VH-VL binders against NAD kinase (nadK). Designs and how they scored, part 64

Target 1, 268 residues: NAD kinase (nadK), of Syntrophomonas wolfei subsp. wolfei (q0aze0)
Amino acid sequence: MKIILVNNRFKENTEKKAQEIAGQLSALNVEVIIDNGLDEPYAGTVDFIMVLGGDGTMLRAARRYGQRAIPVLGVNMGTVGFLSNIEINELAEYLPLILREEYSLEARMMLEVAVFQQQSLLTRVFCLNELLLRSNSPRMLSFALEISGQKLEPYRGDGLIVSTTTGSTAYSLSAGGPIADPQLDAFIVTPVASHIINKRPLVVSPEREISLHLLEEREAIIGIDGQIKMDFGAENRVLIKRAPHPLLMVNLKAKPFFTSIDRSLQRQ

## First folded at step 19 (VH-VL)

Design UU5 (from RR11 with heavy chain H102Q, light chain T99K)
Fold by ESMFold2, fold request of step 20:
Structure UU5 (fold): chain C 268 residues (1-268), chain A 121 residues (1-121), chain B 113 residues (1-113)
Amino acid sequence: as target 1 above (268 residues)
Amino acid sequence: QVQLQQWGAGLLKPSETLSLTCAVYGGSFSGYYWSWIRQPPGKGLEWIGQIYHEGDTNYNPSLKSRVTISVETSKNQFSLKLSSVTAADTAVYYCAREGLKQWTPYGMDVWGRGTLVTVSS
Amino acid sequence: DIEMTQSPDSLAVSLGERATINCRSSQSVLYRSYNKNYLAWYQQNPGQPPKLLIYWASTRESGVPDRFSGSGSGTDFTLTISSLQAEDVAVYYCQQYYKVPRTFGQGTKVEIK
């Protein structure tokens, strides 16, 4: 059995704990690859991914490994967010179940984001929470949104968020979007500081494709899960679809979403 | 271990349609752009066009009026048709994958072996 | 269209000596957000398809000997073979993949002197 142990290299307690856990797993004849964010994603095959940290560390793991359809377990090492399943002090208790594969999986929709220079692909990125288009200057953006070829009236404002249901409790919420059940597959399209009063958040079928482009030359950026930023100009276009594979989140311990909303949001 | 196998008629008469097929083995067909490139004997490489696994195409403007690239996803195959051929279309034709690292383009990382197509006259 | 121009068209180099090939694009191929030049170098042996050698202008593909290196940014690029070996006799092409249509340089034939 081979696993990837994902942590945040900027948090010293997670590095020490990762090394301790790697030692414990090695004693059980489990191969461990540590991914602290510094190196490229591990390219080989693995059976399981263990994320040590909060939602931000999980977001990085999802971007790096989510399309490999490998079970991923969130292990909380601090304040509880929305994406952890067990606490670090419970890991020893649950480890036998992990090794015997006695757990269920919860699928979480991801976004596939493709950025183009005209018709030429520049990059593709997968994300768990959201894509943000925003102004990178004091001036508003004027931009076009198309949903499956249907051109909506032009947007004017600071930007737009295209979120998964998992991302509904992240930036989309702060911008006025609804909290959504993460078991649903949907896009949530939330305007950011729109100057058009009729531009409300939209909930959109996961079968649609969403495209964005600027209508005027302006300085803009594309943000991914609040962790990746790309310049976005008048020659660029972005296409957003449901990713081919959901993130497969391991469920070892019941974590009711609805009863935990208030506690989880207090960490915002 | 992705590999490309290509086939099609190697000898054509002027005005006929060139038709080549490329099959993908040992890896994913989905998620990639697939290209056709040609090389006249003793000359350089010319990109003909590309197709995404879902069917979107981009063609070299110099050939656009005569070229069609299509995909048969159920068979992991893509094909090239070039109409109204002349002797100037005599070349080795290659299929290639437009590779991705970290989901970002990095060049054509897998190539077919090439098919020599000769147009008489 | 981005035009790619290589120089020289042919190059004769003694075994063990340095070979240098230049490539110029008519437009920048730098994707600034990733700080990556969408430029590749290919090696083509007689009767064979091209083989990817260098990508993102300066990164070696797996299995490529370290005597091959790429440098440059924006519009001006260089492929260097630090110590030419007999098996390096081939035609070398640069290629941009920043825009469609994809375009190749005209090729540089490297021979042993």
Scores: ipSAE 0.725, ipTM 0.887, lowest interface PAE 1.4, mean pLDDT 91
Fold by OpenDDE, fold request of step 20:
Structure UU5 (fold): chain C 268 residues (1-268), chain A 121 residues (1-121), chain B 113 residues (1-113)
Amino acid sequence: as target 1 above (268 residues)
Amino acid sequence: QVQLQQWGAGLLKPSETLSLTCAVYGGSFSGYYWSWIRQPPGKGLEWIGQIYHEGDTNYNPSLKSRVTISVETSKNQFSLKLSSVTAADTAVYYCAREGLKQWTPYGMDVWGRGTLVTVSS
Amino acid sequence: DIEMTQSPDSLAVSLGERATINCRSSQSVLYRSYNKNYLAWYQQNPGQPPKLLIYWASTRESGVPDRFSGSGSGTDFTLTISSLQAEDVAVYYCQQYYKVPRTFGQGTKVEIK
């Protein structure tokens, strides 16, 4: 068995823990790779991904390795979030199960985001939570939204979020999007401060495609999972699809989603 | 390693339709753009067009009216048709993969061996 | 369309000497978000397809000797062979893949003086 540990290079405690865990796993004859902010994702094959940190670390790991169809376990290290399954102090207890592959998997839909220069592909990004199109100025954006070839009325507002159901409890939630069951595959299209009063979020089939482009000669910003920032101009287009592979999240410990989100909301 | 094999008729008469096929071996067909490029004898390279594995195409405007690129995903193949050929279409035709590094294009990293197509009356 | 212009058209260089090829694009091929120039260099030997040599303007493809290097940004690019070898005799092309249609330079023939 070969395991890659993904930690947060900006949090020393996660690095130290990764080293410690690596030592433990090595003692059990498990090959270990540590991704402590590698310049490039590890190119070799691995059998299991262990994410040490919080939701942010999980999102990064998902973008880096999520398309490999490998089990991904979130191990929380003292943060509040929705994407970790066990706590770091529980790892020792569950380690035997991990090594024996005695766990269930939950498939989470990811986004495939393609950015174009006119008709030329610039890059693709796979992400677990959302794409954000946002104005980089106090002025509202005007952009075109198309769903499965259906052109909606021109959108005007601060921005737009296209989220997975997993991402429904992230920025989409703050923007007034619905809370979605993470076991459901769907796009959530959430307006950000639309000029249309009471513009409602859309729940869209994962079989559909979503396209965005600006209708004005302005610069905007594309945000991915709140971590990646890209410039987005009049010549750029975005195509959003369901990723061909879901993220396979390891479920070692039951974490009731709806009770968790209810508790979280009560704290606000 | 990924390899491209291409085939088709090498001799055509004016007004006929050029037809070439490229097959992909040793790697994934999905996720890539696949291009056709031609090179007249003793001259430079001209991009003809590309197709995504899902069927989306882009063509060189200079050839758009005569070019059709298609894909057969089940066979990991993509094809080129160029109608109404003339002597000016005489060239070595190459199929190529537009490679990706971390899902970002970086160039045509795999090429077929090329097929000479001669248009002669 | 983005026009690609190489200079010179032909270059004769002594063995072991530096060869320099320039390529200019009619507009910038820099993707600012990634700070990457969508510019590639190819080497083509007679009777063979082009071979990818340099990508993103300055990164060597796997297996390419260290004597090859690419530089430049925006619209002006350079391919350098620090010490010309006999096997380097070929035609070299620059190519932009920032926009469609893809476009190539006219090629530079490198020969031994």
Scores: ipSAE 0.929, ipTM 0.972, lowest interface PAE 0.4, mean pLDDT 95
Fold by ESMFold2, fold request of step 20:
Structure UU5 (fold): chain C 268 residues (1-268), chain A 121 residues (1-121), chain B 113 residues (1-113)
Amino acid sequence: as target 1 above (268 residues)
Amino acid sequence: QVQLQQWGAGLLKPSETLSLTCAVYGGSFSGYYWSWIRQPPGKGLEWIGQIYHEGDTNYNPSLKSRVTISVETSKNQFSLKLSSVTAADTAVYYCAREGLKQWTPYGMDVWGRGTLVTVSS
Amino acid sequence: DIEMTQSPDSLAVSLGERATINCRSSQSVLYRSYNKNYLAWYQQNPGQPPKLLIYWASTRESGVPDRFSGSGSGTDFTLTISSLQAEDVAVYYCQQYYKVPRTFGQGTKVEIK
């Protein structure tokens, strides 16, 4: 059995705990590849991904490995979030179940984000929570939103969020978007500080294609899961679709989403 | 191991339509742009156009009025049609994959062997 | 459209000596957000399709010998063969993939002197 162990090298004690867990797994004949964010993603095939840390570490793992259709387990190391399943002190208890593959999987929709220079692909990025388009100056943006070729009235404001249902509790929520059940597949399109009073958040079918481009020359950025930043100008366009594969999240311990919402939001 | 195999008619008369097909083996058709490139004998390379698996196309403006690139997704194939050919269209025609590393373009990483198409004068 | 210009059109170099090929684009091919130049170099042996040699201006494709290197950024690029060998006799093309249409340089034929 081969696993990737994903951690955040720069958070205190996580490096030591990651090495300790790698040693425990190796003693059980599990081959371990450590991904601490400093190297390129591991290119070979693996059976399982274990994420040691909070939601941010899970977002990086999803971006790097989510399109490989490999089970991903979130292991919390201190801060209760939305994406961990078990606590670090419970790992020894659940490890036999992991090794026997005795767990269920929950599929979480991801975004496929394609950034263009006009009609030429510049890059493609996958994310679990959201794409943010925002101004990179004090001046507001004027931009166009198209949904499956249907042109909406132009937006004016600080920006726009296109979120998954999993991302509904992240930046989209702060911008006024709804909390969504992460078992649903949908886009949530949330304006950021819109100067057009009647622009409401939209919930959109996952089969739609969402396109964004600027209507005026302005300095803007595209943000991905709050972790990747890309410059975005008048010659650029972004196309957003449901990713080909969902993130396959391991469920070993019941974590009821609805009864935990208030606690998880208070502790962020 | 991705491989491209291409075929089509090698000899045409003026005004006929050039038709070539490229089949993709050992890899995914989805997620990539697929290009046609031509090279007149003894001359350089000219990009003809590209197609995404969903049918989106980009064509060289110099050829746009005569070129059609299409996909046959059930067979992992894409094709080139170039209408109203003349002797100037005599060339070796290549299909190629526009490669991706970490989901980012990095050039044409897989090429077909080429098909010589001769248009009689 | 981005025009790609190579120099020289042909180059004769003694075995074991350095060969240098220049490529200029009419517009920048640098994607600043990733700090990557969307420029490739291809080698084409007689009767063969082009083979990808260098990508992102300076990164060697797997299996390409260390004597090949690429450099430059924005609009000016160089392919260097540090010690020319007999098997390096070929035509070399630069190509931008920053914009459509994709465009190639006119090619540089490298020969043993």
Scores: ipSAE 0.744, ipTM 0.893, lowest interface PAE 1.4, mean pLDDT 91

Design UU5 (from RR11 with heavy chain H102Q, light chain T99K)
Fold by OpenDDE, fold request of step 20:
Structure UU5 (fold): chain C 268 residues (1-268), chain A 121 residues (1-121), chain B 113 residues (1-113)
Amino acid sequence: as target 1 above (268 residues)
Amino acid sequence: QVQLQQWGAGLLKPSETLSLTCAVYGGSFSGYYWSWIRQPPGKGLEWIGQIYHEGDTNYNPSLKSRVTISVETSKNQFSLKLSSVTAADTAVYYCAREGLKQWTPYGMDVWGRGTLVTVSS
Amino acid sequence: DIEMTQSPDSLAVSLGERATINCRSSQSVLYRSYNKNYLAWYQQNPGQPPKLLIYWASTRESGVPDRFSGSGSGTDFTLTISSLQAEDVAVYYCQQYYKVPRTFGQGTKVEIK
């Protein structure tokens, strides 16, 4: 068995724990690779990915490995979030189950974001939570939103979020988007400070495609999962689709989503 | 390793339609743009057009009115049609893959061996 | 369209000596978000298809000898062969893949002096 441990090199406690866990796994004849984000993603085959940290680390792991159909386990290390399944102090208890592959998998839809220079592909990014288009200045953006060839009225506002159902409890929620069942595949299109008062979020079928481009000669930015920033200008176009492969999240312990989110919201 | 095999008629009369096919072996057809490039004898390279595995196409404006690129995903093949050929269309035609590094284009990393197409009356 | 211009058209270099080929694009091919130049270099031998040598202006493709190197950014690029070998006799092309249509330089023929 070969396992990747994903941690955050900027959090010393996660680095130390990764090394400790690596030692434990090695003692059990498990090959371990530690990915702290410093190097390129490991290109070889692996059987399991363990994410040590919070939601941010999970998002990075998903972008790096999510299209490889590898089970991914979130191990929380004292942070609040929705993407971890067990706590770090529980790992020893569940390790035998991991090694015996006695766990269930939950498929989570990811976004495929393609950025174009006119008609030329610049890059593709897969992400678990959302794409954010926002102004790079205090001025509102004007941009075109198209869904499966249907051109909506020109959008004016600070920005727009296209989120997965997993991402519904992230930035989309703060922007007034609906809370979605993570077991549902759908796009959530949430306005960010629209010029139209009470502009409603859209829930869109995962079979559709979403296209964005600016209607003015100015610079904007694209944010991916709150971690990646890209420039977005008048010559650029974004195409958003359902990723061909979902993230396979490991369920070792029952974690009821709706009770968890309800509790979390009451604390705010 | 990924390999491209291409075939088609190598001799045409003026006004006929050039038809070439490229087949992909040893790798995924999905997720890539596939291009056609030609090279007249003793001259440089000219990009004809590209097609995504889902069917999205881009053509060189100089040839757009005469060019059609299509895919047959079930066979991992893509094809080129060039109508109303003249002597100026005599060239070696190549199919190629536009490769990706971490989902970012980095160049045409796999090429077919080329097919000489001669247009002669 | 982005026009690609190479210089020189032909180059004769002695074995073991440095060969330098320049390529200029009419527009920048730098994707600033990734700090990547969408510029590639190809080697073509007679009767063979082009072979990718350098991508993103300065990264060697797998299997390419260390004597090949690419440099430059924006609109001006250079392919360098530090020590020319007999097997390096070929035509070299630069190519941009930043915009459609894809465009190539006119090619540079490298020969042994």
Scores: ipSAE 0.923, ipTM 0.971, lowest interface PAE 0.4, mean pLDDT 95
Fold by ESMFold2, fold request of step 20:
Structure UU5 (fold): chain C 268 residues (1-268), chain A 121 residues (1-121), chain B 113 residues (1-113)
Amino acid sequence: as target 1 above (268 residues)
Amino acid sequence: QVQLQQWGAGLLKPSETLSLTCAVYGGSFSGYYWSWIRQPPGKGLEWIGQIYHEGDTNYNPSLKSRVTISVETSKNQFSLKLSSVTAADTAVYYCAREGLKQWTPYGMDVWGRGTLVTVSS
Amino acid sequence: DIEMTQSPDSLAVSLGERATINCRSSQSVLYRSYNKNYLAWYQQNPGQPPKLLIYWASTRESGVPDRFSGSGSGTDFTLTISSLQAEDVAVYYCQQYYKVPRTFGQGTKVEIK
């Protein structure tokens, strides 16, 4: 059995703990690959991914490995999050179940984001929470939203969020979008500080294709899961689709969505 | 691992339509742009165009009026048609994959063996 | 369209000596957000299809000998063969993949002197 152990290189405690866990797994004849974000994603086949940290570390793991259809377990190291399943102190208790593959999987829709310069692909990025288009200057943006070729009236404001249902509790929520049940597959399209009074959040079928481009030259940014930033100008376009594979989240310990979100909001 | 096999008629008369097919083995067809490139004898490489696995195309403007690239995803194949050929279209024609690393383009990483197409005078 | 110009058109180099090929693009091929130049180098041996040698201007493809290196950024690029071997006799092409249409340099023929 081979696993990837994802940690956050900016926190010394997690690096020490990752090495300790790798040693424990090696003693059980499990081959461990540590991914602290410095190197390219491991290219070989693996059976399981273990994420040590909070939601941010899970977002990075999803982006790097989510399209491989490999089970991903979130292991929390202190702060209650939406994407962790067990606590680090519980890992030894659940490890036999992990090794025997005695757990359920919850599929979470991901976005496939393709960025173009005119008609030439620049990159594709997969994300779990959201794409943000935003102004990178004091000036507002004027931009076009198309849904499966249907051109909506122009938007004017600070930007737009295209979120998964998983991302509905992230930036989309702060911008006025609804909380969505993660069992639903959908896009949630949430305007950011719109000057067009009748632009409301939209909930859109996952079978749709969403595209964005600027209607005038302005400095803008595409943000991915709050972790990646890309310059975005009048020559660019972004196309957003449901990713080919969902993130397969391991469920070892019951953590009902509505209880988890209520508990998280109480800590605000 | 990934290999491209290409075939089609190698001898044409002026005004005929060039037709070549490229099949993809040992790897994924989906998620990639697939290109056609040609090389006249003793000359350099000329990109003809590309197609995404879902059908979107980009063509070299110099050839756009005569070129059609199509895809048959269920067969892992893509094809080139070039209409109204002349002797100037005599070349070795290659199919190639537009490669990706970390989902980002990095050049044409897999090439077919090439097909010599000769257009008689 | 982005024009790609190589120099020289041909060169002859003694075995074990350095060979240098220049490539200039008419527009920048740098994707600034990733700090990557969308420029590749190919080697074409006689009777063979081109083979990818260098990508992102300076990164060597797997299986390519370390005597091959790429450098440059924006519009000006160089392929260097630090110690020419007999098997390196080939035509070399630069190619941009920043915009469509994709464009190649005219090629540089490298020969043993």
Scores: ipSAE 0.719, ipTM 0.884, lowest interface PAE 1.5, mean pLDDT 91
Fold by OpenDDE, look of step 19:
Structure UU5 (fold): chain C 268 residues (1-268), chain A 121 residues (1-121), chain B 113 residues (1-113)
Amino acid sequence: as target 1 above (268 residues)
Amino acid sequence: QVQLQQWGAGLLKPSETLSLTCAVYGGSFSGYYWSWIRQPPGKGLEWIGQIYHEGDTNYNPSLKSRVTISVETSKNQFSLKLSSVTAADTAVYYCAREGLKQWTPYGMDVWGRGTLVTVSS
Amino acid sequence: DIEMTQSPDSLAVSLGERATINCRSSQSVLYRSYNKNYLAWYQQNPGQPPKLLIYWASTRESGVPDRFSGSGSGTDFTLTISSLQAEDVAVYYCQQYYKVPRTFGQGTKVEIK
C-alpha cells in the first residue's frame, strides 16, 4: 500500500504529525509520501490520501490529487471545518480499517475551471469549493454570464461566485448563497454585491456549462478556493464545468451534515 | 508511454480532399488538445489546427475554410480533412499532443511520425 | 497572429563551442498570473518529427541534456547550447502556445563548423 500524507508546511504541528504518522506507517510496511505543498504533486500511483489539517489543506489536496480517483481522508487537527471526517486523536483507532480498505466513500463534485486567452487554453484547475470572479479595484465589474449557451443580462457588481454544493458552506455562504446538501450535485452561482438589488443566487444543473468574461477593458481577479489567484482581463474567458471525476472522500465516521453545519454556524 | 500513430492517403490529385487519422495509444485521450501540423519539404512548421477531446476546435485562419478536424473519442482517434488541395498542400503532416503540466499547456510533447502527402496531377 | 522570428537562419559552430539562437515574438507570450512564458523550443532531425526541448521558455523537457538552456521573457527568447555536440546538428524551432493560431519560428539550422 502507498499513502500520501498531505499537510501544510506553514503549520509546524501538521508537519510534525505527518512525520510521526509516516514512521508508523513505514513500520507497517506502507510506503509513504509526504506532500507539504512545497513540491509538485506526486505523479505516481497511490492507494490512499490522508489530509492532515483543516479545510484549507483538504482543498489543496483536492486540487492536487482529486482527479485521480483516490480515496481522500480528512483528518482534522483542531480546526473548525466541514471537510474532515475524523480527528487526529482518532487516527490510531481507524488506521486498521484504512489499511484493510474497510471504509465507505462519498463522492463530492468538483469544478473544472478552464481559463482561456481568447480561444487558447491557459490552464485548467479542478477545485472542490468555488471559483470567484471579483474586481481588482473599488469599481464594480461588468461581466457576461452564459449558462449552456444562454446569455444572461450583463452582471454589474463586485463579482460572482460559482461553487459546488460542497463549497456552499464556504465563501458562497458569506455572499448570501444557499446552503446545499453535499450529496447533491449542482452549481451555485452567487452574486457578490450585485448592482441589481435582490439579485438571487442560481442553482444550476451539473450538466450545464458556465462561461464568464468581462465586458470592459479592466482587470479582475479569479480566485480558486480562496488559495489561488489569477489575473483576469478582457481577453480572458473562463469556462466552468463539472469535473469529470468527483473527489472520493473517505467516510470512516458518520457525520450528520445538517446538525454539524448548524452547530458550526452557531460558533461563528 | 503515449504514442501517436497516423495514417492516410499519401498521394492526391488537385481538388481532392486530404484525409488523415491519428490514433492515441498508451495514454489518456481525454483532457488534451490534439493538433495537426504540417511541414512542406525543406520548409518550416505550420500549425493547422487543434481539437479538444470533447470536440471543440481551433483552426489556423489561413486554412480555416478548407480544414475540418474531428474526433472519435471511443476510438481515441482524431482526424484531419483538408479540401481542395493543391500543390501547395504538399507536406509532411504530423499529429501531435499538446501536453499538460499540472493541467497547464507546456508544448507539443508527443508527435506522430508524420505522413507525407503529395499533391500531383 | 503572433509572429515568431528566429535569428539567425543558420548557424555554424565548432564542436564544444556555444551556440545561441534567438527568437522574437510580435506580442508578449507571458502569462503574468503564472509568471510563465508560453514559449517552447523544438529540435528536429532530418526525417523525424520535432522534439520538444524547452518549455515555458526555460524549463528542459525530461531527457534533454543540461547543455541546452532557454532564457528570456515577454517577446525575446534565447536557446543556448553551451557546448555543441555532434548530435546537436539539427533545425531548431521556437513556438508560442499563448494564443491561437499556434505559430512557429522559421527555424534555425545548426551545423558544425
Scores: ipSAE 0.910, ipTM 0.966, lowest interface PAE 0.5, mean pLDDT 95

